# Designs tried in a protein design chat: VHH binders against c4kar8. Part 9

Target 1, 263 residues: c4kar8
Amino acid sequence: MAELSTPSPASPAPLDGGRGDELEKFTLRGARQILQLLQDLITHRGLITAHTGGGHSFMTAVLKVDEERGRVVLDPSPDPQANRRALAAPRLTCVTQLDGIRIQFPLVGLGEGQDKGRPALFAPLPAEMLRLQRREFYRLQVPLAHELSCLLKAEDLARKPVEVSARVIDIGAGGVAVVVPTGAAEFVIGGTLPACRLALPDGEPIELDLEVRNLNRQTQRNGTEQLRVGLRFAALPRAADTRIQRYIFKTERALNAKARGGL

## First folded at step 1 (VHH)

Design n20 (framework vhh_7n9e_1)
Fold by ESMFold2-Fast, scan of step 1:
Structure n20 (fold): chain B 263 residues (1-263), chain A 126 residues (1-126)
Amino acid sequence: as target 1 above (263 residues)
Amino acid sequence: DVQLVESGGGLVQAGGSLRLSCAASGFTFDDYAMYWGRQAPGKGREWVSGISWNSGSIAYASSVKGRFTISRDNAKNTLYLQMNNLKPEDTALYYCAASGTDYEQYLRELSSFDYWGQGTQVTVSS
């Protein structure tokens, strides 16, 4: 991944791409900027996906910033296994959104204890935070009311073909993220899922070849686990691209109008 | 402390074969998807192959499909890449990687870097 631009659905993704220097322009390292951004996440009740490694994550939130002790306080998972994975991890990668802007930061040295008599996770303040302002990284969070789904053609543990209806949780120019029940199918990064069917509102399902780009076993705030699969559009027909872009644009406008009306 | 140690590289003639190994330690190998990537001189890293924790799902880059075979031995915490019909274009440093976080390709690049091994050099002469 050399320059930050809209991903080509037809091109295979590099593993590391040598992108370190390109991310510097989006990296915050000032202590005051980091503290302010963390406070903004608290104020807006931003839900955070904390990646613990091995394709596992859990939903958390910043409960407070302890400036005196130089640490952030996180909401632990109700699943003890998710907390054990987090505590054992050399690093948490935290991902969230603020006003449509993707925020990402590492936490190192996670510990556990109590805050005001309740279980809590603690970590030193991050030394850096990424604030990705580029539109190419934009993913529309799909409203639950839209009930968007994608019928995936995959394989089970025995390599037998299976069809899985997966809920679409976000969508962008280059692909979708879906939720798959744990154990429903096997996936590996780089695997191709041919002839999948994306059901958008208003029209026939779109037949697409999808490539698995990322996998994450996420523990929800209620303690249940779900598999999140990121899928790239491998060969996107022109008409399908137009329908997807129209859906994104229309939904963004409706959400923005509702938010402004609520303010 | 997570360690991935690749071995089995070397110099081989076009049309030849090599078997690479990756010995993993410091994490629960059976819980991770494992990957092979490579970096040719003067080029970026590219994905070569991947295998799920139970070997139930396997994928290959189009450039190596039909020539390379990925496998794993969970009892030995070892990942393998059998390379057949090698071409000069396969000349590269080959890396083993464990999936640290796979939520997004971008996130994976930032988070999984610490799980890459130092690599084993494969040179294919014509």
Scores: ipSAE 0.000, ipTM 0.374, lowest interface PAE 10.1, mean pLDDT 79

Design n21 (framework vhh_7n9e_1)
Fold by ESMFold2-Fast, scan of step 1:
Structure n21 (fold): chain B 263 residues (1-263), chain A 126 residues (1-126)
Amino acid sequence: as target 1 above (263 residues)
Amino acid sequence: DVQLVESGGGLVQAGGSLRLSCAASGFTFDDYAMYWGRQAPGKGREWVSGISWNSGSIAYASSVKGRFTISRDNAKNTLYLQMNNLKPEDTALYYCAKEGSTYYDLSGPESAFDIWGQGTQVTVSS
C-alpha cells in the first residue's frame, strides 16, 4: 500500500557527477541548503536507493541529521549482506526523488552503530547534493494500482528465448525502469530487446525496441531482492511518444489532485 | 571473492591495434555476461562493450562499433577486447566487469560505475 500512496525513490543508476559545467548549476554546495534538503527528505519520508557499487544497491532513508556531529543517520538494510557491501564501499551514491525532481548525493566514510537503541548507519554530511529540475530527467513513479507492464523479449538463464512480463516502476520521456524476478531473464548492458510491448491503460500495447542501459540488484527495505532494469526507448514512433506523454501527464495530474486532498 | 585482472594495455600510435585480456576468478565465469568499460583522464567512466555467457549477444558503444571486437574463452575464464584503428580519443583506463557490476544512467550520460578490476592503461598518441 505504501507504494500506492507514497512517491518511490528514483530507480535509475546514478548520474555521472563528473559531467562538468552543465550539472554544476544543479549542484547545491551551501551547508544550509544541504541541511534543508536532507530535512525535506526526512519530512516527506523519502525512500533512497543507495548504490554500494558492483551493480548493487539497497533501499534506505535518512532518519535524522546530526548537525553538531556533522553527520546523517540512515536506515540500515534488513539484509546483512547489503549492509556489509555498504560498509565496504568507498562511496555510497544516494538517489531519490522529491515531487518528481531527481536528487543525488554521495556519502563517504559510512559506519554502523545504534540510534536510540536501534541499528543505524552513519555518514558525514555530504559536501554537495545534485537537484535536477530539468524536464528530461523527470521520471513518473508508476502507481502499483495502474499495473503498468512491459513484455520483454530476452533469454533466460538456460539461454532459451523467453518473454518476461516486467512491472514498470517508473517512466519518462526517454525510457522506463522495470523490475524482473531474479533469474527470470539474462540481460546485457547495451543490448537491444526488439519488439517489446509496453502496456498502457488506454489502447493496444505499444511495440518498442528497448536498449538495456542499467542493471541493478536492489535489496528492498523488507529484505527482498529484485533485479531492476533501466531501458531506453529506441526509435520511438511519434504516436507512441504522444501516448506515453499523455499517460504521464494524466497520472501526474491525478496524483497531484489526490495529494491536494482529493477523497 | 571476485577477481578480475586486466592486461594488454600500453602506448600505441593512432591507427594502431591492441588486444586487452581480462582473467577472471572467484565465480563461475561461463554463467555471466562480461563487460568492458573505460575511464578517460579527467572524465567519468563509460561502457564500451558487453558479451553474454555464450557469446550469443554482443553490444558495443557507438564510439567503438566497427573498430573493437569483444570475445571470450570460457575454458580459460578470459575476456578479450581487440581494439583496431585506435584514436587519441580511445586513451583511457580500461576495465572489465562481471554481469550486473557495470551500468550507466538512463536519465543522463553513460558511465561505468564500480568496476571490479584494477584496469589496464591504454594511451594513443597522435
Scores: ipSAE 0.025, ipTM 0.499, lowest interface PAE 5.4, mean pLDDT 79

Design n22 (framework vhh_7n9e_1)
Fold by ESMFold2-Fast, scan of step 1:
Order: sequence, then C-alpha cells, then structure tokens
Structure n22 (fold): chain B 263 residues (1-263), chain A 125 residues (1-125)
Amino acid sequence: as target 1 above (263 residues)
Amino acid sequence: DVQLVESGGGLVQAGGSLRLSCAASGFTFDDYAMYWGRQAPGKGREWVSGISWNSGSIAYASSVKGRFTISRDNAKNTLYLQMNNLKPEDTALYYCATGDYSYEPTLSEYGMDVWGQGTQVTVSS
C-alpha cells in the first residue's frame, strides 16, 4: 500500500519539503551543534519515527554517535522487513521531539552491522538538522497509566456507522494520534468523524469533531505493525481547548518532576 | 486498568533457588519493557533487572548478574525471574514493573513507573 501521509499537527509526520527556504533559519549546519543535538536525543531518550517513504515508518532511537567514523548508530527494528525497507530507501526522514522542540533530520546511506555484538543500523552524520521551538508542533506522549481513549464515530467497509474505541498515543494543541484495532473501521484522509468522545483522566468525556489527516502503518520496536491515525480537532470549543491544554501542561510538569526526583 | 500480579515468593535457605512470575493485564504487554525491582526491610527500592518487549535486550544489577535470569512469555502476558544461588542479602519484597510509555531505550530503574503489589522472598542464613 503506497498511500501518502499528509503532515498534520496531530502526527509527528515530516514537514513539507516545499517549506525548505522558510525553515532555513531553524536549520543547524554546524558540526558541533549537530553532535550536541544528537547527544541530547540520546541523553533524553528521544523516540524517533523514521519515515522510509510510501506511508511507512518504524520506531527507532539514536543509541550513540561515533564521532571518529562520522556515524550515528540506530536501534534496528526486530522486524526484518522494516529493516529491509529502511536499507532500500534512498533517504530516511527522522522526526522526534525534545522538551517540546520539534527535531527533524535526514539520513542517507543507511547500512547495517553490529555495535558491541548487537545488530545496529549505521548512517553518516546528517549534514543538517531542523530544530523548531514552537508550541503548535508539541505533542505529548500519553503515559500508559492515564489510559486515554477516544471513541470514534466512523464507518465500516460497507459505509455503515460503527463506533471504535481507540487508544490515544499522543496529544497536542491541534489534535491526537490514535492506534486503531485491526479491521475496526475504514478511514479516509480528509474525512470528518463527528461527535467523537475523548476521555481524559479527570471529568466527563469531551465531545468533538475530528478530521482524518494522515494514516501511517508503523512497525513497532517489537516488530508488530499497527495503524496510526492522525486526527485534527475540526472545531474545538474554548472550554474543550482549555481542558486539553490543562491536561498537557499538568502531565508535562508531573513527568518532568518525576524524572528529576528519580535520581 | 493496568494490573501486575507477582507470585512465587517464599522462604528458602542460602544457596537455594526460586522462580518468580508476574501476570500482566490491562495493557499491550508486547509493546512494553518489563522490570524486576526489590525493597529490603528499612531500605529504598532497588532496580534488579530489565528486559525489552522482544527479549532482544536484557540488563542486570551488578549484585545479581550471573545468578538471576529474567525472561518473558508474550503469548501468556507473563514476566519471570529465575533466582539461583540465593543469599541472605537477597531478602526483599520483589516487584514487577513497567514504564508509563510503550518505549524505553534504557532498561534502567528510570523506566520503572508502574509497580505491582510484590511477592516476599526470604533467604535464611
């Protein structure tokens, strides 16, 4: 399936290539700046979505930077097919976040080998890295303990109404990303899902309209595939926006306090 | 509704063995790293071992390395700790744990966010 993912505030999808000249002021090209940012991703355990093209991606992380050989070392997928797709791709587009800062960089010339006796992917250091410090690009990874769900009002393959409970994996000012159970519903990019219900830990579910912005088949770090659906808030009342922003802010502060207290 | 329920603890003599089990429910077990931690009487919590979601990465505390073996059965949503050559210093309440996120690149104590009820292990001198 060669479906293209459209970039969305609700998804860590790559930014449009047509914005290259507008993004120049946010692009790092200094060797020391690039090395420092990669080390920051290692230190803060930054999860990276590596896009291989054709609507396919896999979850990875920078394991280390080999300055002597001018290489980054990446965590391979346990799914051999995801690794083969990555190795065959002319370029990987890597997208991640660090303290609300969106980071995006290309990797070209991916190879495979071993690091300390373990399988690894290697790539030359990127010549450039994009760093965007903007609130609208921030996405909170939803903690497992919060058990966030969204009841989606969708359609099956026969265009009959169906309700799907989907797990919310990230949330931002503009939308959510959810994982949909296999075979549960049909999603069409640009389609509107009316009167969906977002369950936050505190209070009654929020009723809101969602627009499907992207569909991504993602190979997880355990080798399984899941369908990730990026959903934009189509019409967000002020009260709902306030509750969502409060949840994001409160959760960020709690996670940061917890991380500092865990020494 | 994350639930972690440990079992298999008991009283053993020094040099003995025990196998602990942890039954996990309420989340996608296969997507999460799993951990064993312990707390001895009057002491803080101590990380013991970690295992990645696919068993491809495993880590141990220096105090247990070579004596304990962590493993998981994803089909049964169960985590195990095989404890050999037990010492009186291993006496503690043993906890199964997982992270708040479906990922954790480091299999360290900092990934231990959600803890079970614990199972008591007592090693006689």
Scores: ipSAE 0.000, ipTM 0.168, lowest interface PAE 15.9, mean pLDDT 79

Design n23 (framework vhh_7n9e_1)
Fold by ESMFold2-Fast, scan of step 1:
Parts: sequence; C-alpha cells; structure tokens
Structure n23 (fold): chain B 263 residues (1-263), chain A 124 residues (1-124)
Amino acid sequence: as target 1 above (263 residues)
Amino acid sequence: DVQLVESGGGLVQAGGSLRLSCAASGFTFDDYAMYWGRQAPGKGREWVSGISWNSGSIAYASSVKGRFTISRDNAKNTLYLQMNNLKPEDTALYYCAADQYSGTEYLPSEYDYWGQGTQVTVSS
C-alpha cells in the first residue's frame, strides 16, 4: 500500500542583520547565560540549522561545551561537501528552537578534528546568543490531516494572473510557508500577493495580503520537484491574528498531548 | 564609509547584451553574500540573482535563469551581472546589495548595504 509522504517544514531562515537594534533586548551576552542555554540545547538534543551563507545550510547539534578551552563541539554533517562549506565560511549562523522560543547565534573560527575518536567540528563559544521570546517567531508544523490551504493570487510562467491553491506546511504569527508544484506560478522575492485567502479549519477563509520572503526548490524522495514559498503577513486585523493564534495554540496542545501518549 | 556603486546600464535593443558592475568599498567584501535586484516601472522590488562570498552558491530568479550570469572578483571588490538575450521585460533600475545573514535565493527586506542603481532600458 503506498503511503503519502510527509512534507518536511522549510528550514528556519536567519533573522535579518538590519534588525540588530530591535533585537538587542533579546540578546544574551553573559557567559553564564550562554553556557546554560548551550547546555539546554544538549539536554533537549535540539537540532540546529547551521547556515553557511549562499543559500546553504546543514543540520547539526551541540555535542558538548568545553568550558576549559572556551569551545563548543558540534556534530558534523554526513555530507563532506556541507562540512567543507562550513569550514570555508567566515561565519555560521545557527538557528534552533526550544519550546517555541527561537534561538540564534553566530559561530566564527570553525575547525575540524576528533572528539574521543569520532569526527567533530569545533568553534569558540559565541560571544552572544539571541533568545527570542516572541510568539511571532514561532512556527507550527501543520499536520497533513488538517489540509490547510492558502489560495494565492500570483503570475504564471507567461506573467499572466493565476490563482493557485497551495498547501500550508508551517504557520506562525508572522506568516506561512506553502508548497507549490514546480511551474504552477512564478514568485518575486519582496513582491506582494494581494487578497489571498487562508483557509483555517474553523470559519471562513481569511483574506490577507502576503509578501514573498523566500523560495526553496526541493526534490522530494519520489523525485518530484516542489517549490516552497515563505510568505509574510503584510498586515493583520486583530480578528485574523486572534484566529491564527488560536489555531496554533490548539494544534500545539493536541500535538503535545499525542507526543506524551496521554492516558 | 560604505559604498556600493553600480555601472554598465544603458539602452539596448531586444536580444542584446549588457554587463553590469558593482564596485564595493568600506567593508570586507569577502565576508558578504552579494545580490542583484531590480525595480521595473509600476512594480515592486524583484530579486534577480545571488552569489555567496566564495562563489560556491549561486542562484537566479526563474525569469532570468539561462540568460544572466552573476560573478564576483574578490581581489577587485567587484560584483558582475552578465545579461544576455535581453527582453523589454528586463527594463528596470538594477541595484546591488550586500548581506551577511541571508541566503542567495532571496532579497532581504533590510540590507546591511545597498547601492543607488543603474538604469537598464531594453527597446522592442
């Protein structure tokens, strides 16, 4: 019996560097706070997306913190090319999430070696870590069973208007990520899609303007190519914001209950 | 004093070619991903192409893929865009941008640095 593939959420993108001043109040610079947060990542076995620039990233994790030598030890990628890109990069931007809280930090001076006979990547402890306790940066992975969709008003390959029903793969207070079949529409980064319609399980579709933030062309396990589009809510009325937050909260609670097994 | 200065724009007939340059100064060019964006009359800003600091990652908008080539010369602190088989739809102000925290496949809403642009006009 063939089973439907589960779509993976889009990898978290780094926060824009121009927002440094706005994010200052969420930046940790104390050595104790940084060490504690890194230990929390180890305890939760949290997956980290390490961005090497140029649209490339790889999945890693903190294996240990070497306080004596002031270094973190990271799990290398199984892809040697990803490790070469990381070592060549002037900076890694590491992005992860704990209990819905976005965590981002830079690593500079990455090296490679061995830790107790196993391959490892090493970097000096970050001088700062962003711990963003704002719900607008949380992203819920949408269950396939919910069949969430967004009707997009876009342009086709000939730049003529087209309406595309796209599947929502993740959703947050600030936007959605959707899947569009390759060739169904063309998108312009920074472009606005007016009067799109977001369908939530409860109530009428929400009409809203969406800004295109990112594009990622992925080849699925079955060889089919799909386009993943990150979309920002240009503006939300309070009623729409409340409905989106309610959906996120209810779904998160249901997923947490299922993960624990309940009884 | 950070500067990005674009040049090479002009008027060209459909099917023709132009090469744009962006001269960077006042920052460590090798530490930044570089981008070409454009803004056509009556349209918003559109990402055209991006290139990583070491040229290891390159991406293009679907509308220009196969016709445009992005490149960089880190020794000269210069970004290039070779535009071939130009179409009237390519008429726009072209500008370069630099950002350390963005991928090559999108144009950040807030840049670390960006230029004033060079006008490209393609006649039918």
Scores: ipSAE 0.000, ipTM 0.113, lowest interface PAE 19.3, mean pLDDT 77

Design n24 (framework vhh_7n9e_1)
Fold by ESMFold2-Fast, scan of step 1:
Structure n24 (fold): chain B 263 residues (1-263), chain A 125 residues (1-125)
Amino acid sequence: as target 1 above (263 residues)
Amino acid sequence: DVQLVESGGGLVQAGGSLRLSCAASGFTFDDYAMYWGRQAPGKGREWVSGISWNSGSIAYASSVKGRFTISRDNAKNTLYLQMNNLKPEDTALYYCARSYGDTEFSPYSTGFDSWGQGTQVTVSS
């Protein structure tokens, strides 16, 4: 029998694709972009998890894009029950990834038939596809024990160059948030801090240009104030990007292992 | 370049055993959940088994549960599938695949971004 196994507790549910204003900038609606992305899934032999609702899903892939008929051709499940659930569903939510980028799209109006004598599932081309760079939304809360720091090259109130060692409180693929004492340096939203140095535990500090994205003054419980500065990585070299991503993944896995008693 | 190279397939009689291997290169193997899938002639792709980065989470398709065992050796960047009590319906091209960015296994909510060319398994009656 088909068995709906226990899902891993660490895997996130599919995002509610095509809903919520914050996802709009990651939603592809252009026909050419949708066709290209579907073709990329074919070229890379991408496996797709298709959710049919009610906790049911099956493994599929895009076999072909039929531009003339405006449809995609999907690989059916070898389980007849999975195919019946898919055909009965009002919507399939398809989830996959390419190069670490989450891709999610709906299919409605699923039908069955044959392609070149083989069983196939057919659906109209999706009107939208979510191409969500995990990098932009993921932020690792940096463990205090790591003592992660970033040496900021900024200006004081008199426009003199100053260097401020700031503690990194969170990090993502697109940037860091740091804390500095109030008055240690002047920060202007949209301003660039050149040649700053991010110290990771493994290897030499990474030299980066950082753009100031946000500023927040925080009063601590002891009554002292600190400034939280959100900083974007400008034009990140691949080697630096790889080191930052490696730190994020290793730290996240170590934290997850501790939470599960795996360490 | 990400490379996944499957081996260990062949012709075997019903009731027999095979051990498949997948040699991974071009990425940090222990950052990824890994999966085995298969495709029988004239049929769609079927998920077979999956394993988290640390082997802490393992799942199987109902058709193979109790007969197949997935394992990994992170020091050797190698994924394995031990196949026992093989049946004619297990005849298929077997592929290994990776899932990027996941810290734990989930065959029901994650996609795959790379998989190998496959190794053929043929079970005669």
Scores: ipSAE 0.000, ipTM 0.138, lowest interface PAE 17.3, mean pLDDT 76

Design n25 (framework vhh_7n9e_1)
Fold by ESMFold2-Fast, scan of step 1:
Structure n25 (fold): chain B 263 residues (1-263), chain A 125 residues (1-125)
Amino acid sequence: as target 1 above (263 residues)
Amino acid sequence: DVQLVESGGGLVQAGGSLRLSCAASGFTFDDYAMYWGRQAPGKGREWVSGISWNSGSIAYASSVKGRFTISRDNAKNTLYLQMNNLKPEDTALYYCAAGEHYTLSGSYDTKYDYWGQGTQVTVSS
């Protein structure tokens, strides 16, 4: 009810920080690499969506990198309330896109002041920056009409084996997000679900191993509760990878064409 | 001046109840998801429960589901944990944390933005 900022479609929601190991290979920690990437954002005038938590965000940009003082200078929001939320936040999660590359980084210790007589926000240089090619972060929102499902092999609350048919809400090269009824199964972050079956249109279900990456209980507008589960593909076979990417490509093109016919 | 201050811990017999409180200050409390975690002697840190900024989303660790209830009062900047039917294995230092609302569950890999000093809960067998 207090959602005041609409996320930009060009800046999708932040990636979960609990994916540390999965995102390590895409994370820059070298001082020179971080400085170069921030300078690229300045040069290309990249707009940044800064998330302050609780569903709040504002638009900013990197105005300057002060290497000597080890800090970045950011453009404040024209909305004073957004600036107050940012300054009160323990951390900003900054998300932007540059030439098909998703860039995400944390800023901690935000302050306010002036740069050459104009209001500005300041923060220490980030210790790390995430840089992903589109293929690695792209998530297709699955059309409800496709009725895409994944049969999960898990345990119930009594720790007995159960099979749960979960609706797939998004899919990418690295995994799926699914919705399960509350209480249908127990999920543990880092746990593996072996021999699950992903049902795509045309062809047999794909058998694959999934790792639980995140969990979120959500209340829908009708008052019902559901569990959203983020699942990573563990060692996806080449043939399965090809089928998943073909589905993503065809579905995106069909949606972009604004024409739909059955499947 | 950002602070999280836990209170309400103590010694209780198995089957008993305790209510923990976490007083938050120095940040916009109603913009953050809030969490309870615990660390038992000889064990790693364990996530216990999470609650979204508006109380619309709540999650519990399987070990406490049905026995513990998380709640918050945004007008008072306070987080609560009602603990019923306590077991000896619930003995731990309990701490609250504030963090991103990207997931309500935490593990040894979960990062929190702020956390308190904790309040000790001891459950006798």
Scores: ipSAE 0.000, ipTM 0.102, lowest interface PAE 20.6, mean pLDDT 76

Design n26 (framework vhh_7n9e_1)
Fold by ESMFold2-Fast, scan of step 1:
Order: structure tokens, then C-alpha cells, then sequence
Structure n26 (fold): chain B 263 residues (1-263), chain A 125 residues (1-125)
């Protein structure tokens, strides 16, 4: 029998409980499906963030799928250090999005060479790819020029109400990540921050409830310490959801156009 | 590069205790939340426990709450899991993981992304 107490934040909500079996239904393991998805990334010029470990990543793209040799061909970074980092990594975690669907796959055994006389990175085809049709898994890195902020209604160290204006550093349909000065407020994983205000460039601030999902401390190059807080939208009205998705879509399309030489 | 080395697993009788350790290197340990997860043969990975960078926020899966204790020593770049009152159902390969830093954020997708080989825990009846 259950108690009448408020549920403890003992069950994480990311990945519908943080279990690998929930991701299984979104995992592609068929060779044909993997080849088709990689080809779709080529056709749509999908930008890929390749994580090399140690907090490092670089932007790449699939240039070609070599079915005969069982390899994928990737665009190298213009930064030689990023390429050396990638080649030294035991695994790359590649993350991208295709029409709002988050795609993630590992690459192991990265090598370098040339394709049609141009530098290229090569890796064996992945044995699996995650294709997550759930919009809550996508996150957009917020451009600094957009000045996105969220006014958090939190508690200080003495559990007294405090309002903190936090800069939004990334945003998805399921939540935001914000940065606040260390010590500005107390956050507890699984805690709820009611009636916060998210300011988007177009229109009035959106009032919403946020749930704390993760906490990480960051030290900037200028020595300023800040706390990164991952926040889930606990309840989101349809109009607010539409505005957030519209912002994400427009911003991502503009960033992709800029990366492809758009104005 | 990121390296996580789990240790402290072994064979133990039901009702017994084990202490797992995770030695971290290749990143600024005290900037990240850390997690323990496990995977039993033929089952998916499941989240066990999480701890924030400053130990100010700690959470447990309902199946282990009251029996397991997560802790960290930021000076030693080490994460711990104290496991008490072990049950046969706790038999699994145990992994530690750091919260992911990524362009566009990967926290929801990669909440638990293991970098180590894991440490085997086997609980006999």
C-alpha cells in the first residue's frame, strides 16, 4: 500500500525512467534502416555534433556512406586539435536532428584519410542508431544575441523565497538549461519551481512550472563561477508549447542556414 | 579523454554489503552531477542513484532507497555507492556515469551514459 505523502524525487523522468529498455523501441539495428537514416542525414545536410569526451565536441556531417566497405565518411573539423582529439577518442557520440526527431549514434574506430582528394574522417557503420520521435529529447543551443532569460522563483539557503534572473543556455520542447551565480538560490533534484517566467524574443513572458532535473557547476574562462541547472517543463499550456516549438524551429533553421553559408 | 573506472564489486550473500567506487579522470569532476546505474543480464540499463556536483541534491530509485547510499569525494575525483541489505535482485553490472555536456543539451537523452567497463555484483540467496 502507498502512503499519502508527496512522492519522493526517487524516479528520474528523463528517458521515461532512465532505463535502457525504454530506448529499445527507438533503437534501429537493421542494416537497411541504418543505411537509410544515414542517407537521409546526407540528403538533408544534417549538422552533427560529435562528442569526443572530456566536454569536447565538434561540428561535422556525413558526407558519404560507403556500403561496399561498410564505412561512413565524415567532414573533418577545420581545427586540427579537434580532429586529433576525435582520432584519439575510444568512441564518438554523434547527435543530430532530422525534422524535429533526435538521432544519436556511436562511432568506434575513427580513422583519417582522403575522399576525392579532400581530407575526411572514416568510421565503420554504427551497429545501432537511436531515432527518438519524442520532441522532449531535442535541445537547441540558445544564441547569445537572443538574450533568453527565465525568472526563477526559488528558495535561498534559509528556504526563503528568492527571484533569480537566469540566462537560458539551451532549450527543448521538454525543458531548458539555465545558468545562475553559485549560491544565488538552493536547488534540489526533483524539486518544483512554481510560476517561473520564460522570456522569448516574441511577446509576453510565459508563466510556467519547472522541475529541477540536474545541477552542474561551471567555471568560465574569466574565473566567474556559475551553476548550470537543467529544468523540465512540469506543466505547459498549449499556447506556450506552440511558442516554444516555433522559437526552436525558427532558430535552428536560421543557424543551419548560416552554417551552410546563408545570410 | 573521459575515463571512469568502477571497482568494488564481487560475490556476496543476501543481506550482505558492498562498497563500489568510481575513479574519474579526464574532466573537471566537481562540475558535473554523477550517477550510478546497473544492467542485469537480458535486461535494459536502469538508473540507481544520482548526486549533484556539491552533494546538495541526491536521489535514489525506489528499489534501492533506504538500502543504498551515494556519496562523492571531489578532492579525490571519486564517486561511491554503499550497498547494504543486498538482495538477489541487485545482481547486475554496475556503471557510473557523468552528466553530459553537449551542444543543444543531451541531459534528457544521455542522463545515464556510461564511460567505464562496470563492476559486477552477484548476490546469492
Amino acid sequence: as target 1 above (263 residues)
Amino acid sequence: DVQLVESGGGLVQAGGSLRLSCAASGFTFDDYAMYWGRQAPGKGREWVSGISWNSGSIAYASSVKGRFTISRDNAKNTLYLQMNNLKPEDTALYYCAKDIESYGSGTYLNYFDPWGQGTQVTVSS
Scores: ipSAE 0.000, ipTM 0.197, lowest interface PAE 14.9, mean pLDDT 76

Design n27 (framework vhh_7n9e_1)
Fold by ESMFold2-Fast, scan of step 1:
Structure n27 (fold): chain B 263 residues (1-263), chain A 125 residues (1-125)
Amino acid sequence: as target 1 above (263 residues)
Amino acid sequence: DVQLVESGGGLVQAGGSLRLSCAASGFTFDDYAMYWGRQAPGKGREWVSGISWNSGSIAYASSVKGRFTISRDNAKNTLYLQMNNLKPEDTALYYCATLSEYDTSGYPHDAFDVWGQGTQVTVSS
């Protein structure tokens, strides 16, 4: 391994992509902690978005941890092309959520084979896992029944203004992630979408400016592809912030009550 | 869609040179630092070089410093790596990367690396 150069003001970040000092307190490196967290993901049947690079990802899950061989076993995509991208990638970045806490970890050296006669992907256990426990990183997975939407003011491929209604899949203190219909609009990371409208169940839509933070073409477990867009609240009035936090709190409490009472 | 497409790899003798290119699309290239990384068979990913959005800051891994030169052409949305005095240990898949943010707080904590498919560099003795 090469030693990284010492960063200077305006120097590029390391390839690992984090603010190293700030992320260290959230980074798990103990073998027992990593194994326990992976087992927790299995127990809770956590869905994992595996980013293969180039804005592509697929939905997977940890099927098994093979401690003796130091490997994790993953559910392959039903889309052969997604699996080929994954196998060709120098690294997968895996992102999931457990009890509202964002979890991220790398997998390197992905291979394919079979587990109990069924196709599977294998990778060495990650050397580190990131577990983000701060409120500002908390994201509520929006219940599908809420039909939460955000009306985006964007541009099409010809740079003409379009309005697209996007389903909100998660929401936090700093923004939302949405699913956009394929071909509905063009997005660029760092671009601003002014005067978008976030529809919450208990009132008028909230008008806000959104900054595009990420783009992800995700292959679902059924083999279909969707575009997921991460959007940051660029300017958030105090009243809007209060309404968003109230929605998050109420929904968390309702989901926790249902988990205890039924599921 | 964010895409990075590398080219320029190939087979070269020790002491030789290659120039890699990375064509970027789907994001505002001028706003992002860009990086070159590499992965040799059976080894982990190794950071090679990085360059800020305006070329004002450049850094290199100790293993390549003095031999490799990173540059960018923002008008063409293209990143380059000029590799001189190549050694057999430089044999690897080379890919360009940038930090993609999917954290709504504005931190890159949940970022995934945006990579191209890579371009293979093989240096014979």
Scores: ipSAE 0.000, ipTM 0.128, lowest interface PAE 15.4, mean pLDDT 77

Design n28 (framework vhh_7n9e_1)
Fold by ESMFold2-Fast, scan of step 1:
Structure n28 (fold): chain B 263 residues (1-263), chain A 126 residues (1-126)
Amino acid sequence: as target 1 above (263 residues)
Amino acid sequence: DVQLVESGGGLVQAGGSLRLSCAASGFTFDDYAMYWGRQAPGKGREWVSGISWNSGSIAYASSVKGRFTISRDNAKNTLYLQMNNLKPEDTALYYCAAVTGSYESTLYSPQEYDYWGQGTQVTVSS
């Protein structure tokens, strides 16, 4: 153990420093490439998590790319407070996934208006987009039908031990993102949750130590709010790593086979 | 230093077989999907085959399906391509390539290779 480094933390939250040397090779700056990627997000109806800062985000989608005016049209939140936070933010950090590939891009100069008589958010086309084809950054969006859960061992406001069953919404080589019922437990960024139990569809639950990497109150497209917690695998046994990777691989294969007409 | 070193090419007659090897160093081999590509004289690069990090997903170009077999040995950091029933149109420089990504979705993105080698020449005579 003493000689092993933990893998880079895999988090659904925005990556730090989009202009770092290591991320430069994944950065798209060609106008045609950016336009094509945004159109691909429209075609696949990709849901976007837009981070507004202060631990807040909302779920949106690209509705249209207006090449003539050099702007994107985004679906506003039904929650007026989420829209106000977005408009007040100096930048949005948009995170999405397409075919297992993490996509991240900034939007600056967000405004509001109307598209075909309906409220819409507008922003200039991003000058750059990150497209990450690395295993450590890959996130499988967990199918709802799998009912994947993680039993978190945490503390309530009175520092009493509580167990919280959280729904796993995405999973990767370095961690999971979960949805926690509001008020169920207290979380501190950097805190460790010992002996949590990850329930995969087959076999016994995997016992894991998890580190809290991020907290986000996300407003869904239907206006409801969820607490999303990003958790890093603090100590991952080899057998657990193998089982998690097999689950990701098998699920991706099944989704790809379905998308390819059963091929 | 990242290196991909191909070997096993040569001159073979139509209907013959060759086994290509690619020795990888300078990166964590079992974190990467691996690929074989080729380039014939005066033509662009063509994707030939791809294999996921754990060999669980494998894909082939239609032109080689049923004749070529891709495999890997993670303990030896080596990628292989077994080529059977070779045809004159298989004549090309064969190179291996790596892209980070361990899953089926990454097998079809040759333009986004992280690393690729200088290649080994395969010549098939009629």
Scores: ipSAE 0.000, ipTM 0.218, lowest interface PAE 12.8, mean pLDDT 79

